# Ledger of designs, part 54: miniprotein binders against q9bqp7

Target 1, 240 residues: q9bqp7
Amino acid sequence: VPQNWFPIFNPERSDKPNASDPSVPLKIPLQRNVIPSVTRVLQQTMTKQQVFLLERWKQRMILELGEDGFKEYTSNVFLQGKRFHEALESILSPQETLKERDENLLKSGYIESVQHILKDVSGVRALESAVQHETLNYIGLLDCVAEYQGKLCVIDWKTSEKPKPFIQSTFDNPLQVVAYMGAMNHDTNYSFQVQCGLIVVAYKDGSPAHPHFMDAELCSQYWTKWLLRLEEYTEKKKNQ

## First folded at step 26 (miniprotein)

Design Qo4
Fold by ESMFold2, fold request of step 28:
Structure Qo4 (fold): chain B 240 residues (1-240), chain A 100 residues (1-100)
Amino acid sequence: as target 1 above (240 residues)
Amino acid sequence: SPEMAKELVQSIEWLAKEVEELLRMGDPWYAIWMARLAVDFAEDTGDPELIAKVELLLAEALIKAGDPRAEEIIEKAKKIAEELGSPEMLEEVEKVRKKK
């Protein structure tokens, strides 16, 4: 139970943009500052069990692949994720003039994996856009805000090469989404708000991704957990 | 080391409790992801009772999500329970199957 509760939704905002909203998706630049990012807060408030499991997973991978093999694996996962996000931004942009020479990722298994979900995505409001919670003082960079099956969502895209998750990307995914949502709903750069979330994990082999939809009630429950992590982070920094 | 093996089991049990919370929250899809992680680590222990326990949690999450693949997971846990000769585990397997 957080000691300093703050609401995730802003009752003075609608879940629909008004006529003054731009027709092109917002892309607010991420600025360097002293306030923490969502991912930093989550990383620095991991439980000892999460830290132990992450280190255990790392050692298993090193034993299996060797240290050089693990470094190559990690670099490839990062590059594949970067290219996937670039391909999705290109696909979801209203500008057909975006030209990407690395069309392999456009035709990759990851893109095939999400095709059935993209059919249900419309009304893109933001892409790769910074959010800042101006009261709680944290910042983030969200992937996408768009309608999914008629509901406006903060959408987070993930890649996975295998059915076994990359452990670091498994922990706290819903907390990341609701932290971005709360920040957007209280960020003066945005005139609308979002009450639902969607997490999509794309598979390298093209297997259908599952749309993990989070309605407003579920988002509120995850928001409480996010507030606890932010309080823990703040207290930790006061004692440093 | 014995200390590291004990910490692994404790961490898997912690993860299993997280899965139970996710199911109470009504998020079986995230529960499936976390339960698959728990199964993956439990297989490292070689402890068939722990493996079957977390497989049954995965099956519960799959059932809650309406995913028919729960049946194959239930059968894996049942096979372990039969090899252990554990009537208690077989009862737990049947309880989970009846939730379908």
Scores: ipSAE 0.798, ipTM 0.920, lowest interface PAE 0.6, mean pLDDT 86
Fold by OpenDDE base, fold request of step 28:
Structure Qo4 (fold): chain B 240 residues (1-240), chain A 100 residues (1-100)
Amino acid sequence: as target 1 above (240 residues)
Amino acid sequence: SPEMAKELVQSIEWLAKEVEELLRMGDPWYAIWMARLAVDFAEDTGDPELIAKVELLLAEALIKAGDPRAEEIIEKAKKIAEELGSPEMLEEVEKVRKKK
């Protein structure tokens, strides 16, 4: 049980969008501060087993591709991920804010992969927006807050080049999503709360993306695990 | 090295426990992802018992997700159990199949 329990949901906020919410998605800039990011907390609190498996995967990939090939592969994965997020931001942004859609960004297998998911996405509230949990003292950059099949979700978009995912993107994904939810629900920059999460894995070959929907109950369970990771991080930093 | 091989097995066993926990939590989707990862690493060990164990966890996750690919995975695990001559493992295979 976490020593410093804090609720994921804010009882003072309603799930109903206030009519005063701007029609334009929020894009709060990430402020570089001493405050740890969700990603940093998760990375610094990986288990020995996670670290070992990541290293083992890396070694296998280097054996297959060579060292230079693996570096190129890694660089391409990051670049493709970045371009995919940029393309999604462009797609999900209101038309009036659409900078000239680089048509080249839209011509990707990843975008093709998520088309069926995008059909069910509406009511975009935030895109590439920073969240801060003031009490628990962590920050994050969430990809999207929108309605998926009529349910308001924190949506996290992932890319997979191979049918076997990039292993680093597999561990702790649910924890990342709920960490963003909990921060958003207690961030004063947001007037509403989110009770659901959605992870979408897009594929390079354009095969249908897989949606992972997390309801409020499942999010609450992962939130407890997140709190434990945050406590572990805090303890490690006190001992440094 | 034998040490790395041991650590690999231990890490796969850890993954198996994580999959079981995810199944208990009611997240079959993420259980599938973690179980596929466990299978991939288990194949590197060449330990048929470990492979069968994580294949069965994958099958259980697929069943809970309503994925028809569960049957193929069950048959793989069954074949391994038959090759090992393990009645205990065959019983576990049938136990998973009954969850379908």
Scores: ipSAE 0.802, ipTM 0.914, lowest interface PAE 0.6, mean pLDDT 91
Fold by ESMFold2, look of step 26:
Structure Qo4 (fold): chain B 240 residues (1-240), chain A 100 residues (1-100)
Amino acid sequence: as target 1 above (240 residues)
Amino acid sequence: SPEMAKELVQSIEWLAKEVEELLRMGDPWYAIWMARLAVDFAEDTGDPELIAKVELLLAEALIKAGDPRAEEIIEKAKKIAEELGSPEMLEEVEKVRKKK
């Protein structure tokens, strides 16, 4: 249980879209500073079991692929993820015309995988936008804030290659989403808040992505777990 | 090494407990995701009792999510239970099947 609980939602902030929405989604630039990122906090507070399983997974991959094969595999996974996020930002951005899009970005099994999800996404409020929790002092870069089937969500896009999932980015996905949500809700760059989350895992072969919706109650439960991780990180930093 | 094999089993048991908590929280989708990892690691152990245990946990998560693929997983666990001749595991398989 955290010693210093803090709410995920901001009671002084509206959770409803206002009638005068911006004509373009917000894209707050990420500033380099001394406060930790969400991903840094999660990486530095992995349990012993998570660390062991990650190392076991790496050893199996190296045994199967060789060291050079493993390096190529991880580089390709990273590149495909970057291209996927670039494509989604392009698709969801109203500033980009059809002529300005890189058509090669749209040729992807991952993009095919999410097409049925994108049909239900509207009201894009933020894309690839920095968030900072002004009280708890952590920062992140969220993928998207938009309505999914009428519910305003922090949306996190993930890629997965079946088989052999990339385990390092997998363990704490819901904590990542709620950490971004809490930061956005307490960031003065934003005038609205979000109470729901959506995790979308896209597949390389184009298989339909699963839209995992997290309502406010579930987000609140994951928020408590995030606060424990942030508290653990702060204690480690204090003792270094 | 024997030390690493023991640590692997303990880490899979830790994953299984996390999956159970996720199901209690009402997040069967993330429970499926984590249970698939547990099955993948359990298969690496060659321990059929552990494999069947985590497969049944994956099946429970799939059932709670309304995913019909649970039946394939239940059948895999049932075959393991039959090969082991374990009435306890066969009872667990049937408990999970009744949750459908």
Scores: ipSAE 0.754, ipTM 0.903, lowest interface PAE 0.8, mean pLDDT 86
Fold by OpenDDE base, second read of step 27:
Structure Qo4 (fold): chain B 240 residues (1-240), chain A 100 residues (1-100)
Amino acid sequence: as target 1 above (240 residues)
Amino acid sequence: SPEMAKELVQSIEWLAKEVEELLRMGDPWYAIWMARLAVDFAEDTGDPELIAKVELLLAEALIKAGDPRAEEIIEKAKKIAEELGSPEMLEEVEKVRKKK
């Protein structure tokens, strides 16, 4: 049990979307400060086993691709991910921003992969927007807040070249999503609350993306795990 | 090295526990994801018992997700158990199959 319990949901916020669908998604810039990011907390609190498995995977990949080949692979994965997020932001943004759409960004297998998910996405409230949890003292940059099948979700988009995900993103994805949910629900820059999470895994070959929906109960369970990771991070920093 | 092999086994066992926890939490999709990693790393050990163990966890996750690929994985684990001559492992295979 976390020593410093804090709820994921804010009882002071209504679950009902205020009827004023903001015509424009929020895009709050990430401020660089001394506050740790969600990503940093997760990276610094990986278990010895996680670190070992990541290194083992890296070694296998280097054996298969060579050192330079592995560097190129990693760079390509990062670049493809970035382009995919940029394309999604463009697609989910209001039509006025459509004029600057690089048509080349839209011609990706990843975009094809998520088309069936995008049909169920509506009511976009935030895109690439910073969240801050003032009490728990962490920040993050979330990909998207929108309704998926009528439920308001924090949506996190992932790319996979192979049926196996990029191992670095595999271990803590649910924790990242609930960390963003908890921060947003208590960030004064947001007037609404989210109760669900959605991880979407897009495939390079254009095969149908996989939606991993997390209901409020599952999110609450992962939130407890997140709080433990945050406590571990805080303790490690006090001893440094 | 023997030390690295030991650490790999320990890490796979840790991963197996994480899969079990995910199944307990009611997240079969993420359990499948983690179990596939466990199988991949277990194959690197060449330990058939460890492979069969994590294959069964993958099968359980697939069953909970309603994925038809569960049967193929169960049969793979069964074959390994038969090759090992392990009645205990065969019993575990049948326990997983009954969850279907």
Scores: ipSAE 0.823, ipTM 0.923, lowest interface PAE 0.5, mean pLDDT 91
Fold by OpenDDE base, fold request of step 28:
Structure Qo4 (fold): chain B 240 residues (1-240), chain A 100 residues (1-100)
Amino acid sequence: as target 1 above (240 residues)
Amino acid sequence: SPEMAKELVQSIEWLAKEVEELLRMGDPWYAIWMARLAVDFAEDTGDPELIAKVELLLAEALIKAGDPRAEEIIEKAKKIAEELGSPEMLEEVEKVRKKK
């Protein structure tokens, strides 16, 4: 049980979009402060087993691809991910900002993969927007806040080149999403709250993306795990 | 090294426990992902008992998700159990199948 319990949901905020919510998605810039990011917290609090498995996977990949090949592979994965997020931001942004759509970004297997998910996405509230939890003192950059099948979600977009997941992107994904939810729900820059999460895994070959929907109950369970990771991080930093 | 092999087995057993927890939490989707990782690493050990164990966990996750691929995984685990001549493992396979 976390020593410093904090709720994921803010009872002072309503789930109902206020009619006054701007038609334009929020895009709050990430300020690089002394405040740790969600990603940093998760990376520094990985279990010994996670670290071992990641190293084992890396070693296997280096044996298969060589050191230079693995570097190239890693760079390509990051580049593809970045381009995919840029394309999604362009698609989900209001049309007035779309005059400069790089059509080449839209011609990807990843974009094809998520088309059926995008049909169920509406009411975009935030895109590539920073969140800060003022009390728990962490920050993050969330991909998207939108309605999925009529439920307001923090949406996290992932890319997979192979049917086998990139192991680094597999661990702690639910924790990342709920960390963003909890931060947003207590960030004064946001007037609304989110109770659901959605992880979407897009495939390079254009195969249908897999949506992972997390309801409020599941998010609450992961939130407890997130709080434990945050406490562990805080303790490690005090001892450094 | 034998030490690395032992640590690999321990890490796979940890993954198996994580999958069980995810199933308990009601997240079959993420359980499937983690179980697939467990299977992939278990295959590197060459330990058929460990492979069958994590295959069964994958099958349970697939069943809970309503994924039709569950049957294929159950049959893989069954084949391993038969090859090992383990009546206990065969019983576990059938127990998982009955959840479908």
Scores: ipSAE 0.808, ipTM 0.916, lowest interface PAE 0.6, mean pLDDT 91

Design Qo4
Fold by ESMFold2, fold request of step 28:
Structure Qo4 (fold): chain B 240 residues (1-240), chain A 100 residues (1-100)
Amino acid sequence: as target 1 above (240 residues)
Amino acid sequence: SPEMAKELVQSIEWLAKEVEELLRMGDPWYAIWMARLAVDFAEDTGDPELIAKVELLLAEALIKAGDPRAEEIIEKAKKIAEELGSPEMLEEVEKVRKKK
């Protein structure tokens, strides 16, 4: 249990968008500052078992691909993730027009993989937008806030290749989502709040993406785990 | 090398406990992801008892998610239990099958 509990939801906020809200999704710019990011908090508070498994996976990949091959593989994974997120932002933004660069972004197995999910997504409220929790003192960059099958969600897009997943991106996905949710719900740049989460895992071969829906109760349980990680991070930094 | 093998087994057992917690929380989809990771590392050990243990956790997560692929995994664990001659493991296989 956290020593300093804080609620994930804001009772002063509606979880329903207003008809008079802006017609374009919010995109609050990320400002780099001394406030830690969600991903940094999670990276700095990995358990020794998580660290061991990550190192073991890395060594297996190096044995298979060679050191240079592993560096190339790692670079390609990050590049494909970046392109995937750029393509999704373009697809979901009503202000974007298709250009040669945008069309190249749309031609991937990952985009094919998520088509059935995108049919159920509507009411996009935020895309690639910064969130900051003033009280708990952390920042993040969320992928998307939109309705999925009628439920307003913080949506996180992930890419996966079988059979060699990039293990570091696998740990703590739900904690990342609820940390963004809590920050957004207490960020003055936003007038609404979100109680549900969705993690969408897209596959390189275009096979149907897996939607991982998290309702409010499940999000609250993961929020407790996030608060413990944030406390651990804060205590660790006091000793550095 | 012996220290690394011991730490690998302990880390897989840590993953298994995480899967159990995720199932208790009612998140079988994330439990499936973590259980598949546990199976992958367990296969690296060559330890059939550990492999069957984490395969049964994966099967339980698949059952809770309503995924029929659980049957394939249950049969893999059953084969291991029979080859080892472990009545305890065979009983656990049948307990998981009955959760369908």
Scores: ipSAE 0.801, ipTM 0.920, lowest interface PAE 0.7, mean pLDDT 86
Fold by OpenDDE base, fold request of step 28:
Structure Qo4 (fold): chain B 240 residues (1-240), chain A 100 residues (1-100)
Amino acid sequence: as target 1 above (240 residues)
Amino acid sequence: SPEMAKELVQSIEWLAKEVEELLRMGDPWYAIWMARLAVDFAEDTGDPELIAKVELLLAEALIKAGDPRAEEIIEKAKKIAEELGSPEMLEEVEKVRKKK
């Protein structure tokens, strides 16, 4: 049980979308502060087993691709992910803010992959927006807050080039999502609350993306795990 | 090294426990992802018992997700159990099958 319990949901915020649908999604810039990011907390609190498995995977990939091939692979994965997020931001942004859509960004297998998910996405509230949990003292950059099938969700977009996912993107994904939810629900820059999470895995070949929906109950369970990771991080930093 | 092999087995056993927890939590989707990783690493060990164990966890996750591929995985685990001559493992296979 976490020593420093804090609720994921804010009882002071109404679950009802305030009728003032901001016509424009929020995009709060990430401030470079001494405050740890969600990703940093998760990375520094990985279990010995997770670290071992990641290293084992890396060694296998280097054996298969060579060292330079593996570097190229990792760089390509990063670039593809970035381009995909940029394309999604462009798609989900209001038409008036459409910078000249690089049509080339939209012609990706990843975008094709998520088309059926995008049909169920509406009411975009935030895109690439910073969140801060003031009490628990962590920050993050969330990909999207929108309605999925009529439920307001924190949406996290993932890319997979191969049917076997990039192992680094597999660990702790649910924790990342709920960490963003909890932060947003207690960030004064946001007037609304989110109770659900959605992880979407897009595929390079354009095969249908897999949505993973997390309801409020499941999010609450992962929130407890997140709090434990945050406590571990805090303890490690005090001992340094 | 033998030490790395031992650590690999321990890490896979850890993954198996994580999968079991995810199944208990009611997240079959993420359980499938983690179980697939466990299977991939278990295959590297060449330990048929460990492979069958994590295959059964994958099957259980697939069943909970309503994925028809569960049967194929169950049959794979059954074949391993038969080859090992393990009545205990065969019993576990049947327990998972009954969840379908």
Scores: ipSAE 0.799, ipTM 0.914, lowest interface PAE 0.6, mean pLDDT 91

